# VHH binders against Ferredoxin-fold anticodon-binding domain-containing protein 1 (FDXACB1), part 5

Target 1, 94 residues: Ferredoxin-fold anticodon-binding domain-containing protein 1 (FDXACB1), of Homo sapiens (Human) (q9brp7r531to624)
Amino acid sequence: LYPPCYVHDVSFWIDQKKGFDELEFHTVARAVSQDTIISIQFLSRFQHPKTQQVSLCYRLTYQTCDKALTQQQVASMQSQFRKEIQQHLYVIPR
Key: E = the ipSAE of ESMFold2; O = the ipSAE of OpenDDE; V2 = 0.75 times the mean of E and O plus 0.25 times the DockQ between their complexes.

## First folded at step 1 (VHH)

Design e06 (framework vhh_8fcz_2)
Fold by ESMFold2-Fast, scan of step 1:
Parts: structure tokens; sequence; C-alpha cells
Structure e06 (fold): chain B 94 residues (1-94), chain A 120 residues (1-120)
């Protein structure tokens, strides 16, 4: 029997002058989720036709066999993750 | 024992089509997102396409968007990559990959691969 699995997508506008640090993105995800994120998938890159601003979309999968993991805990972790990537990667949530 | 076995690669001319297959065993296939990744000659691994565990969501690298289609059959434990409008730049070994082990910063499992060569 598999433990509960929770899937959340995150989309954000990047700072094209600073670039996007994918390694730091993974590091923040690890820290905020207390190692419960088992998968991070790049989904898409979008460039706005008018503003030329670039956004990225990633899918995060939360699952662990070691701890009870609830929907509320995942929601809190996802909220904190969104906040932390804004501060550490200078991205704007979409 | 996790096993991913790719097939369907071959030699095609530019503009041609190929369908790659991946047979999975040794895990609960319907619980995992699946991916196709490729390694062109002399280059690193490049993510190509992903499909959610249910098959409800698909995603593509910008370089293949509109040309490739990823499909899964959970009953048969299969993942497919339908490739159309092939370019010489698509020449690579194609691997079926399960998830992303972000703890190790790697895919948690990759198959042995299938070679796709696009040339005249």
Amino acid sequence: as target 1 above (94 residues)
Amino acid sequence: QVQLVESGGGLVQPGGSLRLSCAASGFTFSSYDMNWVRQPPGKGLEWVSGISYSGGSTTYADSVEGRFTIIRDNDKKMVYLQMTSLKTEDTAVYYCARGFDWLSEYFDYEGQGTQVTVSS
C-alpha cells in the first residue's frame, strides 16, 4: 500500500537579468518540505507575447513512508515554498 | 527490482516519424509520473517530456513541443513517445525515466535506452 501522494504545480516569472538557479530551487524545496518532496518535474517555459517576460512551471510531488503526511501539512509546506523561492530566487508567483 | 525497457528506435530521415515504447516492471506504475529524457552524442542528458501518474497531464521541452506526444497505458504498464517532424538535432539515445530523485538530484531510475538517428 502506498502512502498518500500530493501533487502541486508552481508557476512563476523569472528575473531574466539574474537568471534562474535550478539547483537553488531544488535546495529550497528540500529544506521547506522536510525531504517529503520526491519529484520535481519541469513542465513548461512560457514567454509573454506582449511583455516578453518568461515564466517557468514545475510539478512537485509530496510523499513519504517515514511520517504521517496530511493535506494541511502539504498546503503549509507549499505556501512556505512559494514564499521562500520569492526571497531566494527573486521570482514572482504566477 | 525496477525495470524500464525502451524500444522503437532506429534510423529515419528528417521529417520522419518514430514511436518509442517503454515497458515498466517492478513497481506500482500507476503511482509514478514518467518521463522521456535523451542524450545527444557528446552532450549531457536533456529532459524531453513528462506525463502524470494518471495520464491527465503532459508536458514537453520547448524544443519538441508540438512535434512529440507522450502517452501512457497504466493497465499495460507502458509509456510511449510519438515523434513527428524529426530533425537531425533529435539524434540521441532516448531513455524512459521514473520520477526525479531530487534528494540525489537525479532521476530515481533510467532504462538502458533506445537509439534514434535522424539523417539522410
Scores: ipSAE 0.000, ipTM 0.108, lowest interface PAE 17.2, mean pLDDT 80

Design e07 (framework vhh_8k46_1)
Fold by ESMFold2-Fast, scan of step 1:
Structure e07 (fold): chain B 94 residues (1-94), chain A 123 residues (1-123)
Amino acid sequence: as target 1 above (94 residues)
Amino acid sequence: AVQLQASGGGFVQPGGSLRLSCAASGFTFSYYDMGWFRQAPGKEREFVSAISGSGGSTYYADSVKGRFTISRDNSKNTVYLQMNSLRAEDTATYYCAKEYFDWLSDSYYFDYWGQGTQVTVSS
């Protein structure tokens, strides 16, 4: 009755000089997932004690009633999302 | 379940080189920082080096900077530690570790998984 729900966290280092565009992050997530991401939750901000680099962590929830969604499809979407955010948001995945 | 298998240790004389490998499974490897730690008998665990998930950032303990190089191959789920100019004080069991971020406490640390690999530098 209830479609399967997949939860994945993503963590990455930001470029503190360029800043982080959260709206673009949401836009890329929706595009890569074909609108199957229903929730994006900010979890935390961390600063590395040695390098002073800043990392952000977000929780992504995948779910759709429209068609079957498999673990392999979600894994593929997450891999593509990681690649896209590196290109468009100047971040380095953790 | 997270599994990390370290290998490549052995006996080497001072000034020699060794390359350690850590094969990882059970998680999305490229998402996580990976690190190397070491522990000599009767001593506390010591941080050696770390590399970001993408490989774009590396970190080294002062005692190994300029001698050791960390790298990773995300297509093979493997992290490496190239150790050059080895010294007697580098003798230890070396462990690879996966990043663990505790979002409740905003704490960043590494977990140990597996047996480690012994490095002995002696004449």
Scores: ipSAE 0.000, ipTM 0.119, lowest interface PAE 15.2, mean pLDDT 80

Design e08 (framework vhh_6qgx_2)
Fold by ESMFold2-Fast, scan of step 1:
Order: C-alpha cells, then sequence, then structure tokens
Structure e08 (fold): chain B 94 residues (1-94), chain A 124 residues (1-124)
C-alpha cells in the first residue's frame, strides 16, 4: 500500500569556472517539485575525453502520501527543474 | 539562434523505406537528446523515437519498434530516422525535437526546440 514512486535521473554539464552549487540545486529541486522529491542521490561525475567538460548525474525520487501524483505531473516538474537549474546554476542539462 | 531543419520526406508505397534527416545548428548539439515526433491528419502529435545526447541509448514507440532506427552524427550535427516496412498508418508530418535532458520523455510539451516538419505519405 505505498504511494506511487517515480525515479528520474538528471545529467548536466557544469561550468567549471563558476563551479556547481549543490545547495542551490537542492533548493531548486524542492521548490519546483512542491516538496514531492524525497531523495536526491549523487550518482556520477563524467569528464568528456575530447572537450574536457564535466557532467554530473543525480537520481531524483518523487513520492508523496498527501495527494495523487501522476507520471504526467512528475514529467512536467522534471522539465521545469531542468529549465530552472540551467537558469540559476549555469549548467546545461543533457 | 537555434534551428532544426528536417529533410527526406516524400511519397512511398506500403512496404517501402525512407530516411529522414534533421540538421541542427545554433546550440551545442552533443549536449542535447534528440527525438522524432509525428502528427497524422486529424490527430495530435505523438512520440516516435529518441536518442540520448551521447547516442548510447535509443527509445521507440511500440508501433515502430523493429521497423525504425534512430541515429546521430556528432561531426555533422545531424539526427536521422531510418524508416523501413512503412505502413499507411505511418502517414504524418514528422518533426525533429531537441531536449537537454538525458532520459527520454514521450510528451511533446517537454521538448525545448522543434523543427518545421517534413511530410511522409505512405500509399496503399
Amino acid sequence: as target 1 above (94 residues)
Amino acid sequence: QVQLVESGGGLVQAGGSLRLSCAASGFTFSYYAMAWFRRAPGKEREFVAAISSSGGSTFYTDSVKGRFTISRDHAKNTVSLQMNSLRPEDTAVYYCAADTYFEWLPYDSEYDYWGQGTRVTVSA
């Protein structure tokens, strides 16, 4: 009898000169998801062999007991999250 | 200025093949996942196929799996859709779309950039 759980990975290229603000990343995730993201896990750091650009990958788990949460709602929140982190964290989602 | 330009559409008979291409410019192509969507007359836009930014993962809607192949060429900034064993039900305008997110989503509202489309007509 568990509420539905939705798992999405997000990968993005960081700006190595500006750095990556993980605290702001968490803040944006909470705001965009209306606190339905219950877990954020760091998965990996990848450096592109040709461009030397660095990407980070995080796993986000969406779940709430307070209301029905649909796949479409989660997809919409995830899309908005990608746009917000691009604007506020100088990252390029991939 | 971001541009996606589709080409390769046309008229073919059922059982035939077509190769669609999408040329991308104005953004860092290798960062973007690419997808093909289609819209048949009188119907809404539907997902067809997607390829990850690296090209290492591909996704297809059930009705085209095994018949269509999506691929990309980073050196040419192109994504292609090889369509085999075409059926009259594949008749549609085919659109190229770009999304920064790695995991594909079959929802057209989630894609950031779109081309103008190329028309495919499959005759019985």
Scores: ipSAE 0.000, ipTM 0.110, lowest interface PAE 13.9, mean pLDDT 80

Design f01 (framework vhh_8k46_1)
Fold by ESMFold2-Fast, scan of step 1:
Structure f01 (fold): chain B 94 residues (1-94), chain A 122 residues (1-122)
Amino acid sequence: as target 1 above (94 residues)
Amino acid sequence: AVQLQASGGGFVQPGGSLRLSCAASGFTFSSYAMGWFRQAPGKEREFVSAISWSGGSTYYADSVKGRFTISRDNSKNTVYLQMNSLRAEDTATYYCAAESWEYLLRGDYDYWGQGTQVTVSS
């Protein structure tokens, strides 16, 4: 048996003038999760028909063998992640 | 295109050690989970070990637990398999695989290029 696995989706509007830095996105995810995120997968790209704004959706999977990982800890890390990507990647979470 | 080059195989006697390396190119290596699989002649492919994209989580098949260690160096785009206390049953071609990016999260792995042959014999 593998340890418990927690899955959270994140979606956000990107700044099309500044672009989206996927490498920085992964770096922030790694830092805020204390390396407990084992997978980040792209799910979809949506463009709003009226505003032309682009949103991206990613799935993050949390799992670790190094320590006990609770749902509350993951929720806290996910909340911090949403705050950090707003500051570092100029995105607006949905 | 994803390219994975496994190396480090060879001939070794029972009880010996080998270190396999897998050099990756063509994708953002630090964003992918990596795995090692093996296949002996006439047998189906079997899972050996996996490591998360950050290196924070590792997984092992029961047959190799305590003997094999998986690790990665994201600055070098390389994943390693340290194999200790080798047995005749470990004789196989070893392949490295990267988790594919999929629309639906499935955790599927893709095999690329030629593996590296490990032969454990006296």
Scores: ipSAE 0.000, ipTM 0.113, lowest interface PAE 16.1, mean pLDDT 79

Design f02 (framework vhh_6qgx_2)
Fold by ESMFold2-Fast, scan of step 1:
Structure f02 (fold): chain B 94 residues (1-94), chain A 124 residues (1-124)
Amino acid sequence: as target 1 above (94 residues)
Amino acid sequence: QVQLVESGGGLVQAGGSLRLSCAASGFTFSSYAMAWFRRAPGKEREFVAAISGSGGSTFYTDSVKGRFTISRDHAKNTVSLQMNSLRPEDTAVYYCAASPLEYWLDHPEEYDYWGQGTRVTVSA
């Protein structure tokens, strides 16, 4: 029996003065997802032509064999993840 | 029943200060980025400043950077623009706007809700 796999993208504006800590980003993702995120993939970097603001986009894949993982549980974890990165990494979720 | 109501506009001499306020109602305030735009006589509406939903990030157009400060008060559902060292070229109608997105913050077309505007006149 294949465990269900859920894919979610996250995009956010970074604080260019403080920089972006990718290692901390991974740490927060692991903690919030209770280690159910099996991969984090960088997708793109965008710089707004007028404001010069930079946004990053990552793809997160949720999967576990330890327990039933539902769409609702993943949606809740993803929502909490967006809140946590905003607080810890000085980013603004898009 | 979404409303954005601006206040604080008026007549001031060059070098003076004004504080604009925008009271928001009818939507989840903390989930929206808030911005100020202005339209000078005979000109297009242009970006002035924006603040993220959390209030953690602020953005300014170059001509007001260091003179204007945007802030928000979640308890009062208000966004404010403190305008210092005003210049005659700052004369415009100032508009409050709200967007659920934090993409293209300087683009008027990305904003879902708009106030009616408050007039600011800076005399020489």
Scores: ipSAE 0.000, ipTM 0.112, lowest interface PAE 14.2, mean pLDDT 81

Design f03 (framework vhh_7b2m_4)
Fold by ESMFold2-Fast, scan of step 1:
Formats: structure tokens, C-alpha cells, sequence
Structure f03 (fold): chain B 94 residues (1-94), chain A 117 residues (1-117)
């Protein structure tokens, strides 16, 4: 039987002056999730017509065969991930 | 067997140029994002330049205008052209590949770049 798989989408506003570093985004995701994220998929880019602010949306899939992954553990990792990307990538989570 | 092998490092005078190469094998290189990182003694490893599978590039402020990243998917190779080198560019340079679909990263062993004043 396959271990449980958890899917979470993350959306955030980027800092257009600083730009968005997708490789650093992947690096932070790996570190925070203790290597339990098996997939990160870009979903969409949205630009607000009036403010010109840009938001990005990614889908993250958590799964591991090495240890029991609970919904609470994934929620904690996702919360920490949102906090870390704010600090390292200068984004504002939606 | 998955491998990333850096080459092209060495000793160069300030104001000079070097071209680093990173040869990839054992995975579908063309679908991966690739970055060049560097680590100076006693400092953290930091990103220098990156290139997406589609060819979009990004540079750190410290190297923008001096360094150029490019890829040749037919040769499974990524390059870092380093111009106007400064002593502050002295570091071990690493290449890393990241899958956009499956979160897997591969790292090279690093190549030393030394810029003398």
C-alpha cells in the first residue's frame, strides 16, 4: 500500500524589484519539508490589472515511505515554509 | 548513475575572464533548472546565476552584467562565462540541477576559482 500523499497549493505576491528566485524556492521547500516534498508544480501567474502586482501559485506534494506522515506534520511544515519564503524570497503569501 | 562535473576553474588575475562548464549525465537534463552557486572560505554557499529549462536566466546583484549563464541541452552542459573578475569572486563554484516536476536536486563536487589582486 502506498503511503498517504498530501497536496497543498501556495500562492504569494512577489517583490518585482527583487525578483523571484525559483531555485531558492525549491531549496527552502526541501529544507523545511525534511525532503518529504516529492513534487513542486508551477500552476499560474496572475498580474493585478490596476496595482500591477504579480502573484505566483505552486502546487506542492508531500509523501514519504520512510516515516509516517500525518496531516498535522504536513500542516506544520507548510506553515514553516510560508514563513521561510517570506524571509528568503521577499514574498507575501496569499 | 547521476553526475554533475564542473570544470574550467583556476587562477586568474583581477579583470580577467574564466568560463566554467558543468557536464550532466544520468538524467533528463533538458527538463531541469540549473544554478551556479559559490562558497568562499568561512561564508555561506550562495546562488550566483540560474537558468530554467525554458532558458530564462537570473543573476545575483554581485555578478549581474559580468557573468552570463547559458545551457546546451544537446551536450547536457551548462556554462558560466565570468568576465571582469574581482578578488571577491574567489570561491569554490558548484553547479546544481533541480527538477521542476519531481523535487530532486543534484550537486557537482565544485571547482576552485581564485582571483589574484
Amino acid sequence: as target 1 above (94 residues)
Amino acid sequence: EVQLVESGGGLVQAGGSLRLSCAASGFTFSSYYVGWYRQAPGKQRVVVASITSGGSTKYSNSVKGRFTISRDNAKNTVYLQMNSLKPEDTAVYYCAAYSPEWFRDYWGQGTQVTVSS
Scores: ipSAE 0.000, ipTM 0.162, lowest interface PAE 13.6, mean pLDDT 82

Design f04 (framework vhh_7yz9_2)
Fold by ESMFold2-Fast, scan of step 1:
Structure f04 (fold): chain B 94 residues (1-94), chain A 118 residues (1-118)
Amino acid sequence: as target 1 above (94 residues)
Amino acid sequence: QWQLVESGGGLVQAGGSLRLSCTASGFTFSYYAMGWYRQTAGNEREWVAFIYSGGSTTYADSVKGRFTISRDNAKNTVYLQMNSLKPEDTAVYYCAALDYWSGHFDYWGQGTPVTVSS
């Protein structure tokens, strides 16, 4: 009865003209994960000194008590999340 | 030790095709999203294509419809099939792995040069 906990970081380049919608980021994360993401933590912001491109890094924690959650299921959810944020937030995974 | 080894680059005529390969070792390949990036002289690396652990793919606008990314988890290899090559595709192509556990770890290969002549 001890649910496994999975931690994944995600890093991506933002579109500085469109900006980054953190609320939409959270919404997409919850939708893709079927509400198994229990926390999202901002880790860092990096700006490339030459290109001036900005990347953000977030930490996501997956956990649920309702069913067995496997490493492969979490990896699949994380890959779909990367795809969805490209479409909805105009970001490029790094 | 993590290792990514690219191969398949070379000289090709405009309109031709090339297939790049990148073989990974030292990590659980099937767990990682794999990508191809390219770098032209004097410019930063730009993203070309990603294939996620679940098999879904995304492409930069400049290569959509011409390039196809695929993977073979049994061989720990990611491929980039490049069709209808243009001189502007000339670059050094790099394979990268994004760690799903850490997310911000980028593992990079040494690069394989591709030259497209007109």
Scores: ipSAE 0.000, ipTM 0.124, lowest interface PAE 15.5, mean pLDDT 79

Design f05 (framework vhh_6fv0_2; at its last look DockQ between E and O 0.03; V2 from the best seeds 0.00; counts 0 for: pae E 18.5 > 2, grease 28.6 > 24.2, placed apart)
Fold by OpenDDE, look of step 2:
Structure f05 (fold): chain B 94 residues (1-94), chain A 122 residues (1-122)
Amino acid sequence: as target 1 above (94 residues)
Amino acid sequence: QVQLQESGGGLVQPGGSLRLSCAASGFTFSSYYMYWVRQAPEKGLEWVSTISYSGSTIYYKDSVKGRFTVSRDNAKNTLYLQMNSLKPEDAAQYYCAKYLEWSGDYYGMDVRGQGTQVTVSS
């Protein structure tokens, strides 16, 4: 049996003046996931045609090999991740 | 083993051009989005450009839009970044990157090579 895999996308607006620290983004992701994120994928960049604001979208893949991982646990981590990046990276989740 | 090797960096004057290359191996290149990131001194890693599997979808950082062109040759397992009209603020270590896969390292970023240094004199 292959352990279950959970995929969650996260999109957020960035502050172009402050910049986006992708390294820190990954660091926060790893921290809140408690070593359950096995993949972080940059999916897309969107710039609002009117406001010119920029948003980024990442795909986070959660999976463990040695312990059970539930949808609820992943959802909780994803929620916490959204909070952390908002406070730490000055992004606004979409 | 996934391997990425960047090349093509160097020293240029403002307004100059460079063409970066990234040789990929150890995975099915055409099955992955690829992107370029860069890290300037004392700054965090920042995204520069993304290109989809076939190259049909491309994204750029606003500050490089119109100056940089990303492309890929799936037959050669190579990613490219043509950088024109280079500015001092473009100076950085440039990396090509692939989505992270399970490797037993939970703390790593997306897979990237050693990078290639781009210096723009001021």
Scores: ipSAE 0.020, ipTM 0.240, lowest interface PAE 5.0, mean pLDDT 87
Fold by ESMFold2-Fast, scan of step 1:
Structure f05 (fold): chain B 94 residues (1-94), chain A 122 residues (1-122)
Amino acid sequence: as target 1 above (94 residues)
Amino acid sequence: QVQLQESGGGLVQPGGSLRLSCAASGFTFSSYYMYWVRQAPEKGLEWVSTISYSGSTIYYKDSVKGRFTVSRDNAKNTLYLQMNSLKPEDAAQYYCAKYLEWSGDYYGMDVRGQGTQVTVSS
């Protein structure tokens, strides 16, 4: 009855000297998913006790009423999203 | 009207404990992840803890892990933060908030309450 909903988490190390552009992160997510991501939720921030590197974790929810959305299509979009954030946000996927 | 009301703050000595409560109304509390966030004087807003709608998934800021415990009572629409072994760096105004969400046009934190003040001093 309701369109299928898919949930994926993404974790990555940020570059603390360049900072993390949260608005750009959301812009990239919207573009890559063709606006099928309806929610991006911050889950956690982790700082490594020895290296002091910071990792962020977000939850992405994919859903649309306009198109049939398959698990394979979502997996493809999620893979592209991980690639795009590495290029544009100076992050390293974890 | 979504409302969040924090309570339980106060003055405590280093090593002491406090239990914070957040009473929620105006939304289906059991359907949302909830946050504890804090703001120390002249500093920015800092994430402290996240708890899933059922309480089965919990995340903590590294510096509070092992000392703070977040929990919720969905029947009472109440969120809790048990704070043990309090340190001077934990002194802040504490807020509960609905989980951060992207609306497509704006990234922002959902509504938060007035907060409750935690002071740690000898």
Scores: ipSAE 0.013, ipTM 0.270, lowest interface PAE 8.8, mean pLDDT 80
Fold by ESMFold2, look of step 2:
Structure f05 (fold): chain B 94 residues (1-94), chain A 122 residues (1-122)
Amino acid sequence: as target 1 above (94 residues)
Amino acid sequence: QVQLQESGGGLVQPGGSLRLSCAASGFTFSSYYMYWVRQAPEKGLEWVSTISYSGSTIYYKDSVKGRFTVSRDNAKNTLYLQMNSLKPEDAAQYYCAKYLEWSGDYYGMDVRGQGTQVTVSS
């Protein structure tokens, strides 16, 4: 009756000079997952005391009734998503 | 309304080249992965290529690697497929897709245009 949900967190350092575009972040997440991400929740912001670098952490929830997702498929989508944000949003995985 | 229009197909000899185009409208083209798929009479839909929203990450089916090149122009809302060294097995109706539904063994499309026919004959 209820399709499974998969929850994964992503953390990354942002390029403060270029800025972080949260709208584009959400857009990339939906594109990579083909709209199977149903929730994107901001969890935390951390500023490293020595380097002053800022990192963000988000929680992604995957679910779809259109097809049965497996944990391996979601892990692959999460891995691809991390690569895509690094290249297009100028972030570095943490 | 979402629209996809494929063009550039035709009849070509083995070893020849074609360049397919896909004109997109009615959605934010630059925010979507785009796909090329094809359908031959004896087969269901077959995935050919995937391109990320900026064009920086590209995947190909093994049988077309080195012969096909996918690209996109986000300013023109257009997806391209350069097809070189064409073989008879490449003959199919070619479609672009903005979203590809899949289950382990097969693919479906959210929106489908008319497609463009590629025929390879001597």
Scores: ipSAE 0.000, ipTM 0.111, lowest interface PAE 18.5, mean pLDDT 80
ESMFold2 (binder alone), look of step 2: mean pLDDT 79; pTM 0.790

Design f06 (framework vhh_8fcz_2)
Fold by ESMFold2-Fast, scan of step 1:
Structure f06 (fold): chain B 94 residues (1-94), chain A 118 residues (1-118)
Amino acid sequence: as target 1 above (94 residues)
Amino acid sequence: QVQLVESGGGLVQPGGSLRLSCAASGFTFSYYAMNWVRQPPGKGLEWVSGISGSGDYTTYADSVEGRFTIIRDNDKKMVYLQMTSLKTEDTAVYYCARSWYEGYLDYEGQGTQVTVSS
C-alpha cells in the first residue's frame, strides 16, 4: 500500500583540494527531483591506493504520495542529477 | 595504518550461537562499508554479510539469511556478527573486511576460527 519507491545509487570521485559540499549535493538532489527524493544515505568512501583519489557513494530513494511517479521519470531525474553534480560539485561520476 | 582485529570465535555445537567482533582503527570508520567473509576448510572465500557506513543498510548471503545479524557501533569503531542456529557448514575462519559499494574488499583482518561440531 505504500506508493512506488525507486532506489538508485550514485558514486563519484571528489576533488579533494576543492572539497565536497554535502549541503550543495542535497540542494541539487532536491531541485532535480522536484522534492521526490525522500532519503539520501551515505554508503561508502573509497581511497584508491595508487592515485589517492577519493570516491563517495550515496543511495537515493525516490518516493511521493501526491502523484504517480514512474520509472522513466526517475531515470530522467537521476540522469539530470549526475550531470548537475558534475557541474556544481567538481565531481567525476564513476 | 589500517587495522582490523577479529575476535569471538570458538567451538560450538550445532544450533548454538556466537557473537564475532571486529575492532577497526586507522581510518574514518563510518565512511566505509564493513563485511564479514569466511573461508571453510579446503574451500574458497565466501561473502557472508555487509553493512553500510551509516549502519542503515544490511545484506546477507542466502546461506545465512535469517540466522546471522550484522551490527556496527561507529562510536566504538566496532562491527559485529551475531550468529544463531549454527550449522556444521558454518565452520570456517571468519574475516572482517573493509569495502566500497561495489563489494571490492581492500583490507582484511587476521581472522577468527569458528568450529561447529557435534
Scores: ipSAE 0.000, ipTM 0.112, lowest interface PAE 14.8, mean pLDDT 80

Design f07 (framework vhh_8k46_1)
Fold by ESMFold2-Fast, scan of step 1:
Parts: C-alpha cells; structure tokens; sequence
Structure f07 (fold): chain B 94 residues (1-94), chain A 119 residues (1-119)
C-alpha cells in the first residue's frame, strides 16, 4: 500500500575552524540520493565539555513512489553520502 | 547583490550540441555549489545538473546523464553546461543557481537562456 520508507541517522564532528555548511549538507544529501530523501531532520547538538568539540546528528528519510527502492540501494546511497560529507564539509563521522 | 547571468542558448537540430555559460557575481563563487535548472513552456521547473564548490563532484538528472556535462572555472566565476545529443524534449529556458538543487533552496537572478531543439 505504502512505498517502503528507510530511516538512517548520521552523526559527525564538525571542524571548529571551517564551521559547518548546512546548505551544502542538504545539497549533497539530495544529489547522492537522486531526490529519494523526503526529509532531513536535525536531531541534536553535543559539545564535549572538555575538548569543546561539537557533533551534530541528523535523521534522513528515504522514500519514493516512482520505482522500487531497496534497502541495498539506500545503504549504498548512505555510504556514498558519508564519503561525500567527509570530503566536502570537513566533518569526521562518529 | 547576487547576480547569475545565463547565456549560450539558441536554435539547434536534434543530435546537435550547445554550451551554456553562467557568469556569477555578488558572492564568493568558489564557496558554493552551482546548478542548472530548466523550464519548458507549461511545465514545472526541473533539476538538470549540479557541481560542488571544488568541481570534484557532479550530479545529473537521469534524463540528461551521458549527454550533458557540467563544469566550472572558479577563476572566472563561471559555471558551464555542455549539452550533447540534444533532443526535442530538451527545449526549455535554462537557469543557473547556487545552493540546493531544488527550486526552494537555489538563488538565481537575471534572465535565463532559451534552448530550442527543432527540426
């Protein structure tokens, strides 16, 4: 009845020098997923009390009605997304 | 103010080629993703292609994969779209944008460039 929905969370440490570009983060997510991501939700911000390092956590929801979307396809897209954000946003995945 | 000036459109027969250019000003060009969108008469605007700030990553709509190539020259503040093997379905006004590749997230300013593919 409903097309399958896949949810993946991503957590990462941001670069304190360069900061975090949320616009680029969303652009990479949409491009890598071929527009199958229907939702990107900010979940939390954590700052380490000692090191002052900041980590962010986002939830990505994948869904499409245009064609079959498999768990394997989503896993591949999520893996590619993690690689792209490391290269372009200077983040370190947790 | 952000300004994006698209050019290079024209009339071409099916199977032909065109190269579009987008001259950007009013922001630090090398810090932003750039994209191309198009709108045919009576249709919604659609995503065509996107390129990362360094040029290291490129993305394409399924309808143009293998035929179109996006590139950029950060020294000239210009993004390009090389369009090969053009089809009648590619007839549209083409716009360049910065930011997200969906219409709500991209900034664009100025006139698009018209591409007509006809026999």
Amino acid sequence: as target 1 above (94 residues)
Amino acid sequence: AVQLQASGGGFVQPGGSLRLSCAASGFTFSDYWMGWFRQAPGKEREFVSAISYSGGSTYYADSVKGRFTISRDNSKNTVYLQMNSLRAEDTATYYCAKGYYDLSGFDYWGQGTQVTVSS
Scores: ipSAE 0.000, ipTM 0.114, lowest interface PAE 17.3, mean pLDDT 80

Design f08 (framework vhh_6qgx_2)
Fold by ESMFold2-Fast, scan of step 1:
Structure f08 (fold): chain B 94 residues (1-94), chain A 120 residues (1-120)
Amino acid sequence: as target 1 above (94 residues)
Amino acid sequence: QVQLVESGGGLVQAGGSLRLSCAASGFTFSSYWMAWFRRAPGKEREFVAAISYSGDSTFYTDSVKGRFTISRDHAKNTVSLQMNSLRPEDTAVYYCAAGFYEDLTSYDYWGQGTRVTVSA
């Protein structure tokens, strides 16, 4: 029996003047998920053809064998993560 | 003029397969994420699958993971959805969309839809 694995993607517009702090992004992800995020994968960089604004997309994989982990709990953590990165990384989720 | 034209819908028995196609024109196809959404009678439109502009990343709703496969062909400006092991609950009108997969308001272009009916 393997513990259930939940996959969620997050995409957001970055502030190109301030830059994107990937280390802080990982730190926030670990804290919000109570260390249940086992991988963070960079998926894509998109640059809008007209505005030249850049967005990034990451895949987050949630899994733990130490406690029951439900889709509702993961959805709640993902929602909190989206909120935290807005506050700490100057990004605009999309 | 932007156009998304779906095809491949039809009637199929449970356990069967269908391949949906979406032909895109009038915009820079390679710059857009492409997605499939569906709407069952009496229900809200829901996300099914998405593919990044490069084709390197794909995303699926949990209920179709392992059964559906999304792909794209830049030379033909097409997006396809291969649907295997179909279930009655997959019965819906399927829509092709171009934009950003995580935010429904970010999808700029939508097709008219193609109907899929899965009988028990």
Scores: ipSAE 0.000, ipTM 0.095, lowest interface PAE 16.1, mean pLDDT 80

